# Designs tried in a protein design chat: miniprotein binders against q9bqp7. Part 106

Target 1, 240 residues: q9bqp7
Amino acid sequence: VPQNWFPIFNPERSDKPNASDPSVPLKIPLQRNVIPSVTRVLQQTMTKQQVFLLERWKQRMILELGEDGFKEYTSNVFLQGKRFHEALESILSPQETLKERDENLLKSGYIESVQHILKDVSGVRALESAVQHETLNYIGLLDCVAEYQGKLCVIDWKTSEKPKPFIQSTFDNPLQVVAYMGAMNHDTNYSFQVQCGLIVVAYKDGSPAHPHFMDAELCSQYWTKWLLRLEEYTEKKKNQ
Below, E stands for the ipSAE of ESMFold2; O stands for the ipSAE of OpenDDE; V2 stands for 0.75 times the mean of E and O plus 0.25 times the DockQ between their complexes.

## First folded at step 8 (miniprotein)

Design xa8 (at its last look DockQ between E and O 0.92; V2 from the best seeds 0.00; counts 0 for: pae E 1.7 > 1.5)
Fold by ESMFold2, look of step 8:
Structure xa8 (fold): chain B 240 residues (1-240), chain A 88 residues (1-88)
Amino acid sequence: as target 1 above (240 residues)
Amino acid sequence: SPERLEEIIRKLEEAVKLFEEGKIEEALDILWEVLEELLELIEETGDPELYEILLRVMDALDLIDYGRPEEAIRILEEAIRRLEELIE
């Protein structure tokens, strides 16, 4: 149990959309100067299990591809993820039209993979938008806030080369989602809050993406785990 | 230690039972716990048999994600037998 518990939801904010909905999704600029990011916290608090899995995977890939091959492989995977996020932001942005979009961004297996998910996405409230938790002192950059099947969610888009049909196989992704959610719900740049999360795992070959919906109860359970990781990070930095 | 090996065996037996009942997510939670416990025991003992068992549990996790649960269960049952031999 965390020593310094803090709620994921803000009791002073409504579950309901306000009467004054913006016509353009929020895109709050990121400020990274002093406060650690969600990704940094998670990277610095990896468990022995996570470190072992990562190092074993790395060594096997280097054995298979060579050091140069591995560097090229990881660079290409990173670039594909970046292009995927850029394409989704373009698709979901109301100020861009299909005629003005780069057709090459829209043509990928990953985009085909998420088509059935996108049919259920509406009411986009934020895209590639910064969040900050002033009390807990962390920042992040969330991918999307939108309704999924009628539920307002923090949505995180991921690429994967292997199937992820179960949320248990997504490692720290649920922690990332709830950390963004908690920050947004307590960030003065946002007038609304979200109670649900969605992880969407997309595949290069266009196979149907796997959605992992997280209701409020599941989000609360993962929030406790996030708070433990944040405490661990803070203790490490205090002792330096 | 025999007590820690017995706990790992109990968890693996429970995971197999849960897979057979179709409770995949609960079984996966247990397998991730088993991986963590095996890693701790390997670090303390250096036992190469435990390392081989760890690799087989990792194979089973992959097989579940690829929709091959019968193969995963077979691997886990073999892992249980190998752990029981270490106690004997």
Scores: ipSAE 0.589, ipTM 0.851, lowest interface PAE 1.7, mean pLDDT 88
Fold by OpenDDE base, look of step 8:
Structure xa8 (fold): chain B 240 residues (1-240), chain A 88 residues (1-88)
Amino acid sequence: as target 1 above (240 residues)
Amino acid sequence: SPERLEEIIRKLEEAVKLFEEGKIEEALDILWEVLEELLELIEETGDPELYEILLRVMDALDLIDYGRPEEAIRILEEAIRRLEELIE
């Protein structure tokens, strides 16, 4: 049980979008502060099994590609991910804010992969927007807040070369999503609340993406795990 | 300790059962617990056989992600047998 329990949901905020929600998605810039990011917290509090798996994978990849090859590979993966997110932001942005759609960004297997998910996405409220949890002292940059199949979600877009048909295969992604939810729900820059999460795993070959929907109950479960990770991080920093 | 190995075996057996019942997510949760327990034992004992078993369980996880649960089950069953041999 977390020592510093804090709710994921804000009882003071209504679940109903106020009719006055701006038609334009929010894009709050990330402020570079001494406050740790969600990603940093998760990276520094990885479990032994996660560390082991990653190290083994790394060693195998280095054996196969060499050190330079592995660096190139990792750089390419990062670039592909970035381009995918940029493409999604462009797709999900209102037409009036559509910068010249680089048609080349839209011609990716990843974009093809998520098409069936995008059909169920509507009511975009935020894109690439910073969230801050003032009480718990962490920040993050969420990909998207939108309605998925009529439910308002924090949506996190992921790229994978391997199938991830189960939420358990997404490692700490659920924790990231709920961390963003909790922060947003208590961030004064946002007037609304989210109760659901969605992880979308897109594939390079254009095969249908896997949506991992997280209802309020599942989000609450992962929120507890997130709080424990945050506490661990905090303790490690006090001892450093 | 034999007791810890027995617990791991129990969990693996449960995971196999859950897979057979189509409860894949629950089975995966258990397998992740097994991996943690195996890693702890390996850190304590340095037993190379446990390490090989760990690798096989990891292979099973991969196979499940690739939609090959039957092969995963076979691997897990073999892992159980190998663990049983360590207790004897």
Scores: ipSAE 0.494, ipTM 0.809, lowest interface PAE 1.2, mean pLDDT 91
ESMFold2 (binder alone), look of step 8: mean pLDDT 88; pTM 0.882

Design xa9 (at its last look DockQ between E and O 0.92; V2 from the best seeds 0.00; counts 0 for: pae E 2.8 > 1.5)
Fold by ESMFold2, look of step 8:
Structure xa9 (fold): chain B 240 residues (1-240), chain A 88 residues (1-88)
Amino acid sequence: as target 1 above (240 residues)
Amino acid sequence: SPERLEEIIRKLEEAVKLFEEGKIEEALDILWEVLEELIELIEETGDPELYLILLRVFDALDLIDEGRPEEAIRILEEAIRRLEELIE
């Protein structure tokens, strides 16, 4: 149980976009400041299971590839994830034309993997947009806010080399989604709120991506876990 | 310590039953709890047999994600037998 409970939803806010610019997705710039990011909080508070898995994986990869091979491999994986996010932002942007898109960026297994999901995505309201929770004092950069099958969601896009058909196998992704949601719902840069989340896990070979839909109840459950991780982070930094 | 091993065995048996019944997500939730308890015991005892069992449970999680539940169940049943030997 968190000591400093705060609600994930804001009852004073609707899910309607600001009427002054409803056709253009928000892209709030991320500013560097003293407050921690969602990803930093999660990285500094990894569970024992996650630490063990990461250490075992690193040991095996270094044994197989050597130190330099491991660094090259992880750099390539990171680059492919970055290219995937760039492609999705381009595809979902109303300002983008095919002529302006990087041809190789759009032609990948990851993009093929999400095609069936993209058919159900509409009403894009934010892309690669910063969120800040002033009260809880954290910041993040969300991937997308859009309707999925008619439900407004914070959508997080992930690449994976291993199948993730169950949300239990996505580690901290649900915490990341609800942290962004809670921040957005209380961020004055946004005039609306979101009650649902979606994690989309895409695959390099083009296999159909696995969507993990999170309704309001599930989001509330993970929000509690996020608050505990944020408390743990804060306590850890007191000893720095 | 034997009491905690007995609890881990009970949880693994429940997870196997849930996998056999097709209740995959409930079983996965239990396996993550088992992993946490095993890591705590390994940190307290340094027992290399518990470390090997931990690796088998992680392998079972991968098999479930790959759609290979019969192989995962076989691994978990072996882990149960190994834990029972540690108590005996």
Scores: ipSAE 0.402, ipTM 0.781, lowest interface PAE 2.8, mean pLDDT 87
Fold by OpenDDE base, look of step 8:
Structure xa9 (fold): chain B 240 residues (1-240), chain A 88 residues (1-88)
Amino acid sequence: as target 1 above (240 residues)
Amino acid sequence: SPERLEEIIRKLEEAVKLFEEGKIEEALDILWEVLEELIELIEETGDPELYLILLRVFDALDLIDEGRPEEAIRILEEAIRRLEELIE
């Protein structure tokens, strides 16, 4: 049980969007503060299993590609991910629909992969927007807040070269999503609350993406795990 | 300790059963627990056989992600057998 328990949901906020939902998605800039990001917390508190897997993968990749090849590969993966997010932002942004969509960004296997998910996405409220949890002292940049199949979700878009048909195969992604949810729900910059999460794993070959929907109950479960990771991080930093 | 190995075996058997029942997510949760316990035990003992078993359990996870659960089950069953041999 976390020592510093804090609720993921804010009872003071209504689940229903006020009718005055701005037609334009929120895009709050990330402020570079001394406050740790969700990503940083997760990276510094990885489980033994995750560490083992990553080390094994790294060693295998270096053996296959060499050190320079591995660096190049890693850079390419990062670039592909970035381009995918940029393309999604362009697709989901009402205003950018009018600007010269870089058609090249839209012609990716990853974009093809998520088409069947995008058809169920509506009511975009935030894109690439910063969230801050003032009490728990962490920040993050969420990909998207939108309705998925009529449910308001924090949506996190991921790219994978391997199939991830199960939420467990997404490692810390569920924790990231709920961390963003909890922060957003208590961030004064947002007037609404989210109760659901969605992880979408897109594939390079254009095969159908796997959506991992997280209902309020599952979000609550992962929220507890997130709080434990945050505490671990905090303790680790105090001892440094 | 034999008791820790027995617990790992029990969990693996449970995971296999859950897979056979089609409860893949529940089985995966258990396998991740098994991995943690194996890693801890390996850190304590340095047993190379346990390390090989650990690698095979990871292989099983990969196979499950690839939609090859039957092969994963076979690997897990073999892991159980190998663990039983360590207790004897």
Scores: ipSAE 0.637, ipTM 0.858, lowest interface PAE 0.9, mean pLDDT 92
ESMFold2 (binder alone), look of step 8: mean pLDDT 89; pTM 0.891

Design ya1 (at its last look DockQ between E and O 0.33; V2 from the best seeds 0.00; counts 0 for: pae E 1.9 > 1.5)
Fold by OpenDDE base, look of step 8:
Structure ya1 (fold): chain B 240 residues (1-240), chain A 94 residues (1-94)
Amino acid sequence: as target 1 above (240 residues)
Amino acid sequence: SREELWERIFELIEKGDKEEALRLLREYIEKYPDNPLALFLVADLLYDMGRPEEARKVLERAKELAKKTGDPELIEYVELLERLIERLLEELKK
């Protein structure tokens, strides 16, 4: 049980969009400060096993590809992910705000992969928007807040070359999603609340993406795990 | 505890104490024969020891078990090590 329990949901906020919700998705810039990001907290609280395996994988990849080959591989993976997120932001943004869509960004297997998911996405409230939890003292940049199949979700888009059919195979992604939810639900920059999460795993070959829907109950379960990771991070920082 | 044992195994591998790490892993597998991670690490150590034929045999079992568990990360690591073992075997035949 977390020592510093805090609710994921804000009882003072309504799940219903206020009539004053802007037609334009929110895009709050991330402020660089001393406050840890969700990503940093998760990275610094990985298990010894996870850290060991990642380092071992890196060493073996360097043995296979060489140092330069591994750098190129890493750069390509990063670039593909970045381009995919840029393409999604372009697709989900209102047409009136879109600069000339780089048609080349839309020609990817990852974009093809998520087409069936995008059909069920509507009511975009935020894109690439910063969230801050003032009480728990963490920040993050969320990919998307939108309705998926009529349910308002924090949506996290991931790229993979390998199938991830189960939510358990997405590692710390569920923790990231609920961290963003909890922050947003208590961030004064947002007037609404989110009760659901969605992780979408897009595939390079254009095969249908896997949607991992997280209902309010599952989000609450992962929220407890997130709080424990945040406490662990805080303790580690005090001992440094 | 199991966790303490794993931590010790990781420390031994990082220090280069491959023989002792291998011993502890083998003892673990005797108790838990269907652990794909343990089998993978045995294969990985055998590879580092220049014993690729033995590594391949152990890795085949690790691969089968990893597929059954559906751990995509472990499957990726197994496949990577498999390619490295095959490369080493080809080099030794020259």
Scores: ipSAE 0.723, ipTM 0.929, lowest interface PAE 0.6, mean pLDDT 91
Fold by ESMFold2, look of step 8:
Structure ya1 (fold): chain B 240 residues (1-240), chain A 94 residues (1-94)
Amino acid sequence: as target 1 above (240 residues)
Amino acid sequence: SREELWERIFELIEKGDKEEALRLLREYIEKYPDNPLALFLVADLLYDMGRPEEARKVLERAKELAKKTGDPELIEYVELLERLIERLLEELKK
């Protein structure tokens, strides 16, 4: 249990976008400074179990691919993830870019994988947008805020070949979502809040993506875990 | 506690006491037979100990359960270990 609890939802804020909200999704620029990012907090507070599993995963990958092969693999996974996010931002943006580069960017098994999810996505409010929790003092860059099957969500897009620790997807991806949610709900750049989350895992071969919906109750449970990680991070930095 | 048990298992593996680590993992699985991570770790440890036939058998159950979770990183890690196990089995046939 955190020593200093803080609510994920803002009682002074509406949970529905105003009719006057612009139809163009928000894209708040990220400003990196002394305030830690969500991903840095999570990376710096990995449990002993997560560290152990990551190191064994790396060892097994190196056994399969060799040292140079592993470096190439991680570089390719990073680039594929970057292109996937760029393609999704382009697809979900109301502004078109008619370029061959955009056409090649959209040619991906990952994009085919998410098509059935995208049919259920509407009312896009933010894309690749910075969030800052003004009280808890952390920042992030969320992927998307939109309605999924009628529920306004912070949506996080993942690929199956990301170079992250294999256990982090189960334990830390929900923490990323709720951290972004809490930050957005307490960020003056946003006029509304969200109570739900969605993690979408896309597959390289184009097979149907796996959605992981998080209702308000589940988000609150993970929020408590996020607060513990943030407290741990803060204490570690005081000792450094 | 469960946390203390997991830390003990990792400590045993790191110091090379693989048989005791395997014993503790199997004790855990007796109580929690449908835990895909625990089953995966048994398979991973058996592979590391040079027992790939046993590792393959355990890993098939871990793979089935991992698919139900929808955790892509666990699924990918299971598939990685499966490839390593098959490679070792083919090498041993020589």
Scores: ipSAE 0.463, ipTM 0.839, lowest interface PAE 1.9, mean pLDDT 82
ESMFold2 (binder alone), look of step 8: mean pLDDT 81; pTM 0.771

Design ya2 (at its last look DockQ between E and O 0.38; V2 from the best seeds 0.00; counts 0 for: pae E 2.3 > 1.5)
Fold by OpenDDE base, look of step 8:
Structure ya2 (fold): chain B 240 residues (1-240), chain A 94 residues (1-94)
Amino acid sequence: as target 1 above (240 residues)
Amino acid sequence: SREELWERIFELIEKGDKEEALRLLREYIEKYPDNPYALFLVADLLYDMGRPEEARKVLERAKELAKKTGDPELIEYVELLERLIERLLEELKK
């Protein structure tokens, strides 16, 4: 049980978006503060086994590809992910705010992969928007807040070259999603709350993406795990 | 504890004491024979020790178990190690 328990949901906020919610998705800029990001907390609280396996993988990849080959591989993976997120932001943004759509960004297997998910996405409330949890002292940049199949979700888009049919195969992504949910639900910049999460795994080959829906119960379970990771991070920083 | 044992194994590997690490892993596998991660690490150590034939045999079992668990990262790493083992075996025939 976390020592510093805090609720993921805010009882003072209504689940119904106020009718006055702006038609334009929120895009709050991330402020570079001394406050740790969700990503930093998760990275610094990886298990020794996970860290060891990742380092071994890197060494073996360098052995297979060479140092330059591995750098190219890493750069390519990063670039593909970035372009995918940029394309999604462009697709999900209102038409009036659409700068010249780089048509080249839309021609990807990842975009093809998520088409069936995008059909069920509506009511976009936020895109690439910063969240801050003032009490728990962490920040994050969420990809999207929208309705998926009529349920308001924090949506996290991931790219993969390999099938991830199970939510367990997404590692710390569920923790990231609930961390964003909890922060948003208590961030004064947002007038609404979310009760659901969605992880979408897009595939390079254009095969149908896997949606991993997280209901309120599952989100609450992962929230407890997130709080434990945050406590671990905080304790590690006190001892440094 | 199991965690302490793993920490010790990792420390030994990082220090280059591959034989002692391998011993501890084998003892672990005797107690937990269906752990794909432990089997994978045995294969990885055997590879590093220049024992690719033994590594291949252990890795085959690790691969089978990894597929059953559905861990895509472990499967990827098993496949990577498999390619490296095959490459080393080809070089040794040369």
Scores: ipSAE 0.625, ipTM 0.893, lowest interface PAE 0.8, mean pLDDT 90
Fold by ESMFold2, look of step 8:
Structure ya2 (fold): chain B 240 residues (1-240), chain A 94 residues (1-94)
Amino acid sequence: as target 1 above (240 residues)
Amino acid sequence: SREELWERIFELIEKGDKEEALRLLREYIEKYPDNPYALFLVADLLYDMGRPEEARKVLERAKELAKKTGDPELIEYVELLERLIERLLEELKK
């Protein structure tokens, strides 16, 4: 159990958006500051097992592709992930200017892959928006807050070919979602809170994406694990 | 504990004591036979030791279990190793 437990939900806050809230999704800018980001905390508290597996994967990729081939591969995967997130933000934004929409951005297997998920997404409240946990002192940039099949969720978009050593690992995706959720629920820039999460895994070939829904109970279980990672991070920084 | 066992296994692999690491991994799998990450590590180690036919057999089981978990990163790890194993097996036929 964490030594400094803190609740993921805010009892002083409504779990439904106010009817007077603006219809344009929130996009809070991420500010440079001293407090750590979710992704930095997760990267610097990876278990020895996670580090070992990622190192083996990297060496196997280099064996298959060569060093130059691996560098090109990782650059292309990173760019495709970036374009995927840009495309989703464009698709889900109700009031973007025409000059901000790149039609080539919308042509990808990953976008085709998520079409069936997007049919179930509505009530978009935030896109690519900063969150800050004002008590636990960490920040993040969440992908999306919207209803999925009638449940308001923090939604994280994932691709299967995104580079692991630089950005994300599979074991950490649920922790990332709940960390964003907890931060949002205790961030004064948001007037409402969220109790559910969704991880969407998109595929390059356009195959139907896989949704991983996280109800409030599952989110609470992962929240405890996130708090342990945050504690591990602060302990490591005391030694520096 | 389980965490201490994993740390010992990784230490042995990094030192090049692959036979002892394999022994410990196989003992772990006897207790937890449906762990696809442990099975993947056995296959990866066997490949590194030049035993690709044994690696292929273990990896087939790891692949089946990885698909049940729905973990796309593990599936990617498994498929990459599978390609490398097949390439090595083709080289050895020459």
Scores: ipSAE 0.382, ipTM 0.788, lowest interface PAE 2.3, mean pLDDT 82
ESMFold2 (binder alone), look of step 8: mean pLDDT 81; pTM 0.777

Design ya3 (at its last look DockQ between E and O 0.40; V2 from the best seeds 0.00; counts 0 for: pae E 2.5 > 1.5)
Fold by ESMFold2, look of step 8:
Structure ya3 (fold): chain B 240 residues (1-240), chain A 94 residues (1-94)
Amino acid sequence: as target 1 above (240 residues)
Amino acid sequence: SREELWERIFELIEKGDKEEALRLLREYIEKYPDNPIALFLVADLLYDMGRPEEARKVLERAKELAKKTGDPELIEYVELLERLIERLLEELKK
């Protein structure tokens, strides 16, 4: 159990949309800070199992593709992921209708994969927006805050072609979502809070994406695990 | 206990004691027979030890279980190992 418990939700903040809230999605810029990011905390607190499986996956990929082939593969997967996130931001932003859209960017198997999910997404409140937990002192960059099937969610978009192992992605995706949620709920840049999460895994071949919905109870369970990872990170850095 | 067993298995593999690691993994599977990660690691070790026929058989079971999870990344990793196993089997026929 965490030694320094802190609630994921802010009791001083309403979870109901305000009719006078801005209609343009928030995009809070990242500030260069000394405080750790969510992804750094998770990377620095990987279990021995996660590290072992990641290293073996890397070795097997190098056996298949060669060293140079693996570098090209990982670079390509990273670029595709970046373009996927850029395309989603463009699709979900009303302000992007004032900018030139790259139709080639929208021609992606990953974008086709999420189309059925996007039909259930509305009320976009934030896109590619920085969050900072004012009390626990960590920072992140969330992908999206919007309603999914009527529930306001922190939404995280993932691709199946990521070069990192499936083990890291499987174990840490819910922790990433709740860490962003907790940070947003305690960030003075945001006037509302969010109680639900959504992880969407998109496929390169356009196959229907898999959504993983996280209600408030599930988010609270993962929040406890996130607090343990943050404590582990903090103790590690005190000794270094 | 479960986590301690995994740590011991990983330490044995890193030390190069593949036979003892395989023995412990098989004991783990007896206790937890429907774990696709454990079955995958048995197949991976058998491949690494130059026993690709045995690796192929174990991996077929791991693949079946991976499909039931619906985890596309696990399925892709299983398919990667399958390709490596088939390549080794073809190499050994020459």
Scores: ipSAE 0.373, ipTM 0.793, lowest interface PAE 2.5, mean pLDDT 82
Fold by OpenDDE base, look of step 8:
Parts: structure tokens; sequence; C-alpha cells
Structure ya3 (fold): chain B 240 residues (1-240), chain A 94 residues (1-94)
């Protein structure tokens, strides 16, 4: 049980969009400050086993590809992910705000992969928007807040070359999603609440993406795990 | 504890004490024969020791178990090590 329990949901906020919700998705800039990001918290609280295996993988990849080859590989993976997110932001943004869509960004297997998911996405409320939890003292940049199959979700888009058919195969992604939910639900920059999460795993070959829907109950379960990770991070920082 | 044992194994590997690490991993596998991570690390150590044929045999079992667990990262690690083992075996045949 977390020592510093805080609710994921804000009882003072309604799940219903206020009639004053802007037609344009929110895009709050991330402010660089001393506050840890969700990503940093998760990375710094990985298990020793996970850290060890990742380092072994890196060493073996360098052995296979060489140092320059591994750098190129890493750069390509990063670039593909970035381009995918840029393409999604372009697709989900209102047409009136879209600069000339780079048609080349839309020609990817990842975009093809998520087409069936995009059909069920509507009511976009935020894109690439910063969230801050003032009480728990963490920040993050969420990909998307939208309705998926009529349910308002924090949506996190991931790229993979390998199938991830189960939510358990997404590792810390569920924790990231609920961290963003909890922050947004208590961030004064947002007037609404989110009760659901969605992780979408897009595939390079254009095969149908896997949607991992997280209902309010599952989100609450992962929220407890997130709080424990945040406490662990805080303790580690005090001991440094 | 299991966690303490794993930490010790990792420390031994980092220090280059491969034989002692291998011993501890084998003892662990005797108690927990269906742990794909332990089997993977045994194969990885055997590879580092220049014992690729033994590494391959152990890795085959690790691969089967990894597929059953559905851990995509471990599957990737296994496949990478498999390629490296095959490369080493080809080099030793020359």
Amino acid sequence: as target 1 above (240 residues)
Amino acid sequence: SREELWERIFELIEKGDKEEALRLLREYIEKYPDNPIALFLVADLLYDMGRPEEARKVLERAKELAKKTGDPELIEYVELLERLIERLLEELKK
C-alpha cells in the first residue's frame, strides 16, 4: 500500500464535457523544471533485472552491428517513432489548424496499422499536451485525449516491430497512461476528467494495431502501482 | 531471497566471474526449471565462455519458454543471442 495515497479521479470534476470545451484540442507546452517526468520516474525505478538485461542487450547489439551500426539503429527507431507521432498529431488535429500535411508522413506501415483504431477515435480534446500533478510533484507529456468507442481516454501511441497482443507485454506503458490520467484529472489547466486509458501498439508492417483498453477499475489498479514507483523514486532521490 | 540471489549473479557477471555465476544459475534452474530468463543467462554466459554448442542447446529451451510467456523483449534477446551463437559457430568451422 502506498504511504502517500492520492486518488486518480477528482470528485470535483465532471466526466461530461462542459459546453465550453474548445473545439480545438489543447496543446499545453511542457515547461522544463526540476519536477521529474513520468518517464524519468519509470526509468529510474526499473528493477535491477530489467536494467541488467537491457544493458546485456545493448552490448550484444553492439557486437552484432558494431558501434556505428547500433547508433544508426537507435537513431532510426527514434526517428520512426517521432514521425509516427507527428503524423498522428496531423491526422487528429482539426483541418483548419493543419499546416500543409506532409503526405510523406502519412505513407507508413504504422499509420496503416492504426487505421481501424482511428475509425473509433473522436472528440479529440488534447494533443501532445503537458500535464502536471502539483501535489504528487510530477509532470508528463501525453499523446492524446479523445473518445475511443464513445469513452473518453488518455491514448498512448506506441510503435513496435513485434506483436504485443497483451497489455502485460506493454511493460510500464499502463503506468505511464494512468500517471497522465491522474495528473490531468488534478491539473487546473484541464476542466474535464478522464476515467479510461488506451494503449495502441502500431506495427511497422501495417498489420492491424492492438488496442489495449483500460477501464476505470484497471486504471485504479495500475494507479496504485504507479504511486509505489513514485514513492520509490522519491526515496532514491533522498538517499542521493 | 530470490532477489538477493539475482543481485549476486548480476554482480558476478559484471566482475567477470562467469564460472561462479553459471554455477549459481544452474542451482537456480534446478529449483525453478521453467524460468526462461535464467536459461537465457546460462546460454549467454556459455557464449561468453566460448562454448557455443552448449549455449545453443540451452537457448533452444529458453526460446520455447519465452514464447510461452509472451515476453517480447526476452524473445528479442533470445533471437539476438541465437544469431550471435550461429555466427560464432560458423567462425569456428573455418
Scores: ipSAE 0.737, ipTM 0.931, lowest interface PAE 0.6, mean pLDDT 91
ESMFold2 (binder alone), look of step 8: mean pLDDT 81; pTM 0.767

